# Designs tried in a protein design chat: VH-VL binders against q0aze0. Part 419

Target 1, 268 residues: q0aze0
Amino acid sequence: MKIILVNNRFKENTEKKAQEIAGQLSALNVEVIIDNGLDEPYAGTVDFIMVLGGDGTMLRAARRYGQRAIPVLGVNMGTVGFLSNIEINELAEYLPLILREEYSLEARMMLEVAVFQQQSLLTRVFCLNELLLRSNSPRMLSFALEISGQKLEPYRGDGLIVSTTTGSTAYSLSAGGPIADPQLDAFIVTPVASHIINKRPLVVSPEREISLHLLEEREAIIGIDGQIKMDFGAENRVLIKRAPHPLLMVNLKAKPFFTSIDRSLQRQ

## First folded at step 19 (VH-VL)

Design LL10 (framework fv_oberotatug)
Fold by ESMFold2-Fast, scan of step 19:
Structure LL10 (fold): chain C 268 residues (1-268), chain A 125 residues (1-125), chain B 107 residues (1-107)
Amino acid sequence: as target 1 above (268 residues)
Amino acid sequence: EVQLVESGGGLVKPGGSLRLSCAASGFTFSSYGMHWVRQAPGKGLEWVGVIRYEANSYATDYAAPVQGRFTISRDDSKNTLYLQMNSLKTEDTAVYYCAKDRIYYSKAFYGMDVWGQGTLVTVSS
Amino acid sequence: DVQMTQSPSSLSASVGDRVTITCRASQGIKSWLAWYQQRPGKAPNLLIYAASHLQSGVPSRFSGSGSGTDFTLTISTLQPEDFATYYCQQDNYRPLTFGQGTKVEIK
């Protein structure tokens, strides 16, 4: 069995714990690769991915490995979040189940985001939560939103979020989007500070293709899962569609989505 | 230097056929939807049709007056757009322009920002 | 098909004048309207796209406004090179449709 341990090198407690866990797994004849975020993703065959940290670390793991159809387990390191399944102090208890492959999988849709500069592909990335288009200056944006070849009325405002259902509780929620059951597959399109009256969030089929471009030159950025940021100008275009594979999240412990929402709202 | 150059126009009898070409240079031809627009002598502009890009399966659309008689095609390796005109009628007499859509990799249309000089097609006995 | 009607069909104006041309769509086209200029014997040039956005290289004296069904092209201070026919064109529905044109004569 080969397992990737994904952690954040810049959090000392997480790095030390990753090393301890790697030692424990090696003692059980498990090959361990540590991904601390500084190197390229591991390219070889992998049987399981263990993410040590908060939601941010899980988002990075999903971007790097989510399209490989490999089970991904979120292990919470004390940070409140939606994407972990067990706590770090529970890992020893559940480790035999992991090694015997005795767990269920929950599929979470992902976005495929292709960013172009003029006609050239600048980057293609996958994400679990959302793509954000936002003004990087006090001036509002004017941009075109196209859904499967149909043009909506031009948007005027600070920006737009295209989110998965998993991302419905992230930035989309802060911008006024709905909370969506992550078991549903859908894109949620949420305006950011729209200056057009009655511009509402849209919930659309995940089979739709969404594209965005600016109608006039402005200082704007695109953000992907809050981890990738790029300048966005009138010569740029972004195309968004459902990623080929969902992220396969490991369920070892009952953590119903609605219970997680209740707990998150009550934490102080 | 971004430009489009049409060729192939001329005099043809009613019921005849003619193929127009539009040579593109100075931009990534394969990324854009390409239009044909015509203008009868002394009259206004009339959209003829469009062909989209490869990832959209080169999907085409035509105006009703030419549907079934005209075919738009492209050869991205030669940066060339074509209009095959069959069963020509006197009412098809016009200057034919090729034009590039503003936005790349779009299934929709956002204005035609580059136009050729036009080629005259005269359908007369 | 969406019918585009321009008003007036022609006008005469002096250099320095403010010129206004209107375009009406037979049904709502959102803001998806372009304006083109065609000088005698030349191909059309794109002036305005998405109703109000100025194409690169087009002088700032040109401006567009409107949405839905009623649109306006304004030339704030007419110049000699503005002698031309102007066309509106919707790109919200297929087929794409043009107005009949407005000829601006500088006299």
Scores: ipSAE 0.806, ipTM 0.919, lowest interface PAE 0.8, mean pLDDT 91

Design LL11 (framework fv_oberotatug)
Fold by ESMFold2-Fast, scan of step 19:
Structure LL11 (fold): chain C 268 residues (1-268), chain A 125 residues (1-125), chain B 107 residues (1-107)
Amino acid sequence: as target 1 above (268 residues)
Amino acid sequence: EVQLVESGGGLVKPGGSLRLSCAASGFTFSSYGMHWVRQAPGKGLEWVGVIKSDAYGGTTDYAAPVQGRFTISRDDSKNTLYLQMNSLKTEDTAVYYCAKDRIYYSKAFYGMDVWGQGTLVTVSS
Amino acid sequence: DVQMTQSPSSLSASVGDRVTITCRASQGIKSWLAWYQQRPGKAPNLLIYAASHLQSGVPSRFSGSGSGTDFTLTISTLQPEDFATYYCQQDNYRPLTFGQGTKVEIK
């Protein structure tokens, strides 16, 4: 069995904790690769991915490894989030189940985001939560939203979020989007401070292609899962579709989505 | 720099056929939807049809007056757009322009920002 | 098909005049309307796209407005090179359709 341990590179204590866990796994005849985010993703075959940290660390793991159809387990190391399944103090108890593959998997859709610069592919990235287009200046944006070849009325405002159902509780929620059952596959399209009345969030089929481009030159950025930022101008275009593979999230402990939402909202 | 040049126009008899070409330069031809637009002598502009970018398989759409008689195709390796015109009628007499859509890799259309000089097609006995 | 109707069909104006051309769609096209200028013997040139957005290189005296079915093109201070025929064109529905044109002539 080969396991990747993904940890938060910006927390000094997480590297030591990852090494401790790696030692425990090695003692059980498990080969461990540690990914702290500084190097390229591990290119070899692995059987399991264990994410040590919060939702942010899980988002990075999903972007790096989510398309490989490998089970991914979120292990929380302090602050409870939506993407972790067990807490670090529970790991020892659940480890035998992991090694025997005695767990269920939940498939979570991902976005495939292709960003073009003057007709050339600049980058292709995968993400679990969302793509954000936003103004990077005091001036609002004017942009076109196209869904499977159908043009909506041009958007005028601060930006737009294209989210997965998993991302419905992230930035899309803060911008006024709906809370969606992550068992559903759908795009959620949520405007950010739209100046056009009646621009509402849209829920659309995951089989659709969504594209965005600016209708006039403005300083803007594209954000991916709140962690990657790219400049975006009128010469740029972004195409969004469902990623080829869902992220396979490990369920070792019952963590019903709607109960988790209620707990989080009551404590915030 | 960015240019479209039409060729292949001329005099043809009713019922005849003619193939127009449009040579593109200065941009990534394969990425853009390409249009044909015509203008009868002294009349207004009339959209003929479109072929989408390679990202959308070069699918085509036509205006009703030419549906079934005209075929739009492209050769991305040669940066060339074509209009095959069959069963020509006197009312097909017009200057034919090729035009580039403003946006690349789209199933929709956002205005035609680059136009060729036009090539005259005269259908007369 | 969406019918585009322009008014007037022609107008006479002097250099320095403010010129307004109207375009009406037979059904709602959102803001998906372009304006083109065609000088005598030349190919059309894109002026405005998405109803109100100025194409790069087009002088700021040109502006567009409107949405749904009613649209206007305005030339704030007519210049000698602006004597031409102007066309509106919708790209919300297929087939794409043009207005019949408005000829701006020297008075």
Scores: ipSAE 0.807, ipTM 0.917, lowest interface PAE 0.8, mean pLDDT 91

Design LL12 (framework fv_oberotatug)
Fold by ESMFold2-Fast, scan of step 19:
Structure LL12 (fold): chain C 268 residues (1-268), chain A 125 residues (1-125), chain B 107 residues (1-107)
Amino acid sequence: as target 1 above (268 residues)
Amino acid sequence: EVQLVESGGGLVKPGGSLRLSCAASGFTFSSYGMHWVRQAPGKGLEWVGVIWSKTEGGTTDYAAPVQGRFTISRDDSKNTLYLQMNSLKTEDTAVYYCAKDRIYYSKAFYGMDVWGQGTLVTVSS
Amino acid sequence: DVQMTQSPSSLSASVGDRVTITCRASQGIKSWLAWYQQRPGKAPNLLIYAASHLQSGVPSRFSGSGSGTDFTLTISTLQPEDFATYYCQQDNYRPLTFGQGTKVEIK
């Protein structure tokens, strides 16, 4: 059995705990690879991915490994989030189930994001939550939204979010998008502070292809899962579609979505 | 420099056929939807049809007056757009322009930003 | 098909004049309208796309406005090179359709 431990190198407590867990797993004849986020993703074959941290660490793991169809377990080490399944102090209890592969999997859709400049592919990335297009100046954007070859009225405002259902509780929620059951596959398209045109969020089929480009030169940014940031101008175009593989999330313990939403909304 | 050059126009009798070519240079031809637009002598512009990029399915759409008689095709390896005109009528007499759509990798229209100089087709007996 | 109607069909103007051309669609086309200029014996040139966005290289005296069914092209201070025929064109629906044209000629 080979397991990747994904952690945050810049958190001293998480780094120390990762080393401790790696030692425990090695004692059980499990090969361990530690991914602290600074190096390129591990290229070899692995059986399981254990994410030690919060939602941000899970988002990084999903981008690096989500398309490989490998079980991914979120282990919380601090503030409760949406993407972890068990707490660190519960790991010893659940470890035998992990090693015997006695768990269920929940499939979560991901986005495939391709960013172009003058027809050349700049980058292709996968993400679990969302792509954000936003203005990087006080001036509003004017941009075209195309859904499967159909143009909507041009958008005028601060930007747009294209989200998965998992991402419905992240930036899309803050921008006025709906809360979606993550068991559903759909794109949620939420406008950001439309200053001139009153726009509503859209919920569209995950089989559709979404495209964005600026109609005039402006300073803009593309954000992916709140972690990747890149400049976006009138020469750029972004294409968004459903990723080939969902993230396979490990369920060892019931974590009711609607109970988690209620708790989160009370804290916001 | 971005450029489109049409060729193949000429005099043809009613019921005849003619093939127009449009040579593209200075941009990534394969990425864009390409149009044919015509203009009868002393008259306005009339859209003939479009062919989309292969990444967008490579499909074609035509205006009703030419549907079933004209065929648009492209050869991305040669950066060339074609218009095959069959069963020509006197009302097909016009200058034929090829034109590039503004946005790449799209199956929607965003305006035609580059035009060729045009080639005259005269259908007369 | 969406019918595009321009007004006027022709006008006479002098250098320095403000010229306004209107375009009306037979049904709603959102803001998906382009304006083209065609000088005698030349190919059309794109001036404005998405109703109000100026094409690169086009002088700022040209401006467009409107949405839905009613659109306007304005030339704020007519120059000698602006004597030409102007066409609106909707690109919201297949097939693409042009207006009949507005000829701007010397008084």
Scores: ipSAE 0.804, ipTM 0.916, lowest interface PAE 0.9, mean pLDDT 91

Design LL13 (framework fv_oberotatug)
Fold by ESMFold2-Fast, scan of step 19:
Structure LL13 (fold): chain C 268 residues (1-268), chain A 125 residues (1-125), chain B 107 residues (1-107)
Amino acid sequence: as target 1 above (268 residues)
Amino acid sequence: EVQLVESGGGLVKPGGSLRLSCAASGFTFSSYGMHWVRQAPGKGLEWVGVIKSKYDGGTTDYAAPVQGRFTISRDDSKNTLYLQMNSLKTEDTAVYYCAKDRIYYSKAFYGMDVWGQGTLVTVSS
Amino acid sequence: DVQMTQSPSSLSASVGDRVTITCRASQGIKSWLAWYQQRPGKAPNLLIYAASHLQSGVPSRFSGSGSGTDFTLTISTLQPEDFATYYCQQDNYRPLTFGQGTKVEIK
């Protein structure tokens, strides 16, 4: 059995805890690879991925490993969030179940994002929550949204979010998008401060392809899961589709989505 | 320099066939949808058809007057667009232009930003 | 098919004049309209795309406006090189369709 432990290099307490857990797993004859974000993703085959941290660490793990069809468990280190399943102080209790592969899996769709610069592929990334297009200046953007070959009326405003259902509670929610059951597969397309009256969020089939480009020269950026940021101009184009594989999230403990939403919304 | 150059025009009798070529240079030809547009002497512009990039599956569309008689194809290795014209009629007499769509890797259309000089096709007895 | 109708079919204007050309679509095309200029004996060149966006290299005296079914091309201060025929073209529906053209005669 080979396990990757993913932790956050910028959280000193998670580095030490990852080493402790690696030692415990090694004592049980489990091979452990530690990924603290400093090196390239581990290229070999593994049986399980354990993510130590909050939602941000899970988003990074999903980007690095989500397309490999490997079970991924989120272990919360005290940060409030939606993507962890158990708390760190519960790990010892659940470890025998993990090693015996006695758990269920929940599939979460991911986006495949390809960004082009003058027809050349600049980057191809996968993400769990969303792609954000936004203005990087006080000037509003004018841009084209195309869905499977169908052109919508040009968008004018500060930007647009293309989100998974998992991402419905992240930036899309802040921009006025709906809360979606993560068991549904769909794209949620949410405008950011649109100057067009009645521009509403759209819920779109995950089989469709979405593309964006600017209709005029503006300073803009593309953001992916709030972690990757890149410049976006009129010579750029972004193509979005459902990723080939969903993220396979480990469920060891009942964590009802709607209960989590209620708690989050009551706080603020 | 971004450029399109048509060739293959000439005089042909009704019922005849003719193949036009459009040589592209100065841009990544394979990434763009390519159009044929014609203009009869003294008349306006008329869209003939399009072939999409391989990203869109290389699909073709035609205007009704030419559907079933004309075929658009492309050879990305040669940066060349073709229009095969069969069963030609006198009303097909026109200058034929090839034109590049403005946006790459799109299933839709966003204007034609680069045009060739045109090649004259005359269909008469 | 979407029919595109331009008005007027021809006009005469003096250098320095403000010229407006209108284009009407037989059904709503959103803002997906382009304007082309064709000088005598030359290929068309793109002036405006998405109703109101200037193509790179096109002089600022050209502007476009409108959405839905009614569109306008304006030349604010006509120059001698603006002698040409102007065409609108919708790209919202297949087949793509052009207006019949508006011929602008200078002096």
Scores: ipSAE 0.800, ipTM 0.911, lowest interface PAE 0.8, mean pLDDT 91

Design LL14 (framework fv_oberotatug)
Fold by ESMFold2-Fast, scan of step 19:
Structure LL14 (fold): chain C 268 residues (1-268), chain A 125 residues (1-125), chain B 107 residues (1-107)
Amino acid sequence: as target 1 above (268 residues)
Amino acid sequence: EVQLVESGGGLVKPGGSLRLSCAASGFTFSSYGMHWVRQAPGKGLEWVGVTRNEANSYTTDYAAPVQGRFTISRDDSKNTLYLQMNSLKTEDTAVYYCAKDRIYYSKAFYGMDVWGQGTLVTVSS
Amino acid sequence: DVQMTQSPSSLSASVGDRVTITCRASQGIKSWLAWYQQRPGKAPNLLIYAASHLQSGVPSRFSGSGSGTDFTLTISTLQPEDFATYYCQQDNYRPLTFGQGTKVEIK
């Protein structure tokens, strides 16, 4: 059995805990690879991924490993969030179940984002929450949104979010998007500070393809899961579709979505 | 220099066939949708059809007057667009322009920003 | 098919004049309209896309406005090189359709 431990390099406590857990797993004849974000993703075969940290660390793990159809377990290190399943002090209790593969899996859709520059593919990334297009200056953007070959009225405003249902509680929510059950597969398209009256969020079939480009030169950026940032201009184009594989999230402990929403909304 | 050059026009009898070519240079031809537009002598512009790029499976669309008679194809390795015209009618007499769509890798269309000089097709008995 | 109707079909103008050409779609096309200029014996060139966006290299005296079914091309101060035929074209629906053209002639 080979397990990747994903941790946050900027949290000293998390690095020490990862080493401690790695030692425990090695004693049980489990091969451990530690991914603290400094190196390229591990390229070899892996049986399980354990993410030590908050939602941000899970988002990074999903981008690096989410398309490999490997079970991913979120282990909370003290921060309230949506993407962890168990607490670190519960790991010893659940470890035998992990090693015997006695758990259920919850599939979460991901986005495939292809960014083009001067007609050439600049990058292709997968993400769990969302792609954000936003202005990087005081000037409003003018841009085209195309859904499966159909053009909507041009957008004028600060930007747009294309989100998964998992991402419905992240940036899309802050911009006025709906809260969606993450068991549903859908794109949520939420405008950011639209200048045009009555622009509303859209809920779109995950079989659709979405594309964005600027209609005039502006300083803009593309943000992915709030962690990757890249410049975006009129020479750029972005294509978004459902990723080939969902993230397979490990469910060892019941964590009902509606209970998590109630808790989060009361604390905001 | 970004350029499109049409060739293959000429005189043909009704019921005949012609193949037009459009040679592209100065841009990444394989990335763009490519259109054919015609203009009868002394008349306005009329869209003939389009082929999308490889990322969109080379899908094509045609105007009703040419559907079933004309075929648009492309050879990205030669940077060349083609219009195969069959069962030609006198009303097909026109200058035929090839034109590049403004946006790359798109299923939809956003204006035609580069045009060739045109090639004249005359269908007459 | 979406029918595009331009008005007027022709007009006479002098250098320095403000020229306005209108285009009406038979059904709503959002803002997905382009304007082209065709000088005698030449291929068309793109002036405006998405109703109001000026193509790179096109002089600022050209402007476009409108949405839905009614659109306008304006030339604020006509220059000698602007004597040409102008076409609107919708790209919201297939097939793409052009207006019949508006010829701008020397007065």
Scores: ipSAE 0.800, ipTM 0.914, lowest interface PAE 0.8, mean pLDDT 91

Design LL15 (framework fv_oberotatug)
Fold by ESMFold2-Fast, scan of step 19:
Structure LL15 (fold): chain C 268 residues (1-268), chain A 125 residues (1-125), chain B 107 residues (1-107)
Amino acid sequence: as target 1 above (268 residues)
Amino acid sequence: EVQLVESGGGLVKPGGSLRLSCAASGFTFSNAWMHWVRQAPGKGLEWVGVIKSKTDGGTTDYAAPVQGRFTISRDDSKNTLYLQMNSLKTEDTAVYYCAKDRIYYSKAFYGMDVWGQGTLVTVSS
Amino acid sequence: DVQMTQSPSSLSASVGDRVTITCRASQGIKSWLAWYQQRPGKAPNLLIYAASHLQSGVPSRFSGSGSGTDFTLTISTLQPEDFATYYCQQDNYRPLTFGQGTKVEIK
């Protein structure tokens, strides 16, 4: 059995805990690879991925390993979040279940994002929450939104979010998007401060292809899961599809989504 | 320097055939959707058809007057667009322009930003 | 097919004049309209795309407006090189269709 331990290189406590857990797993005849984010993703065969940290660390793990169809467990390290399943002080209790593969898997859709510059592919990445297009200056954007080859009326405003259902509680929520059951597969398309009063969030089939490009030269950026940031200009375009594989999240402990979101929401 | 150069125009009898070529330079031709547009003498512009990029499947669409008679094709290794015209009629007499769609990696049309100089096709006895 | 109708079909103007050309679609095309200029004996060149966006390299005296079915091209201060025929073209529906053209002639 080979396990990848993903931790946050910028938090001293998680590095020390990862080393401690690696020692415990090695004593149980488990091979351990530690991924602290400094090197390229481990390329070999792996049976399980354990993420030590908060939601941000899980988003990084999903980007690096989410397309491999390998079980991923989020282990919370003192921060409140939506993507972890158990707390670090519960790991010893659940470890026998992990090693016996006695757990259920929850599939979470991911986005495949391809960014082009003129005639060239600049990057292709996968993400769990969302792509954000936003203005990087006081001037609003004018841009084209295309859904499966159908051109909508041009958008004018500060930007747009294309989100998974898992991402419905992240930036999309802040911009006025709906809260979606993460067990559903859908794209949520949420405008950011649209100049057009009647622009509403859209919920569309995950089989749709979405593209965006600027209609005029503006200073803009695209953000992916709040972690990758790239300049975006009129010669750039982005293409968004459902990723080939969902993230397979390990479910060891009942963590009721609706109760969790209810507690996190605050009265206006 | 982005440019398109048409060739192959000439005089042909009704019922005849003719093949036009359009040589592209200054951009990655294989990533571009390419159009043919014609203009009869003293008349306005008329869209003939389009061929999508290889990335988008290389499929074609035509205007009704030419459907079944004209075929658009491309050779990405030679950066060349073609229009094969069969069963030509006198009303096909026109200057034929090739034109590039404005954006790459799209599933829709966004206007035509680069045009060739045109090549004249005359269909008469 | 979407029918595009321009008005006027021709007009006479002097250098320095403000020129307005209109284009009407037979059905709603959102803002997906382009304007082209064609000088005698030359190929068309793109002036405006998405109804109101100026193509790079095109002088700022050209502007476009409108959405849905009614569109306008304006030349704020006509220059000698602007005597040409102007075409609108919708790209919201297949087949792509052009207006009949508006010839801007020297007065």
Scores: ipSAE 0.791, ipTM 0.910, lowest interface PAE 1.0, mean pLDDT 91

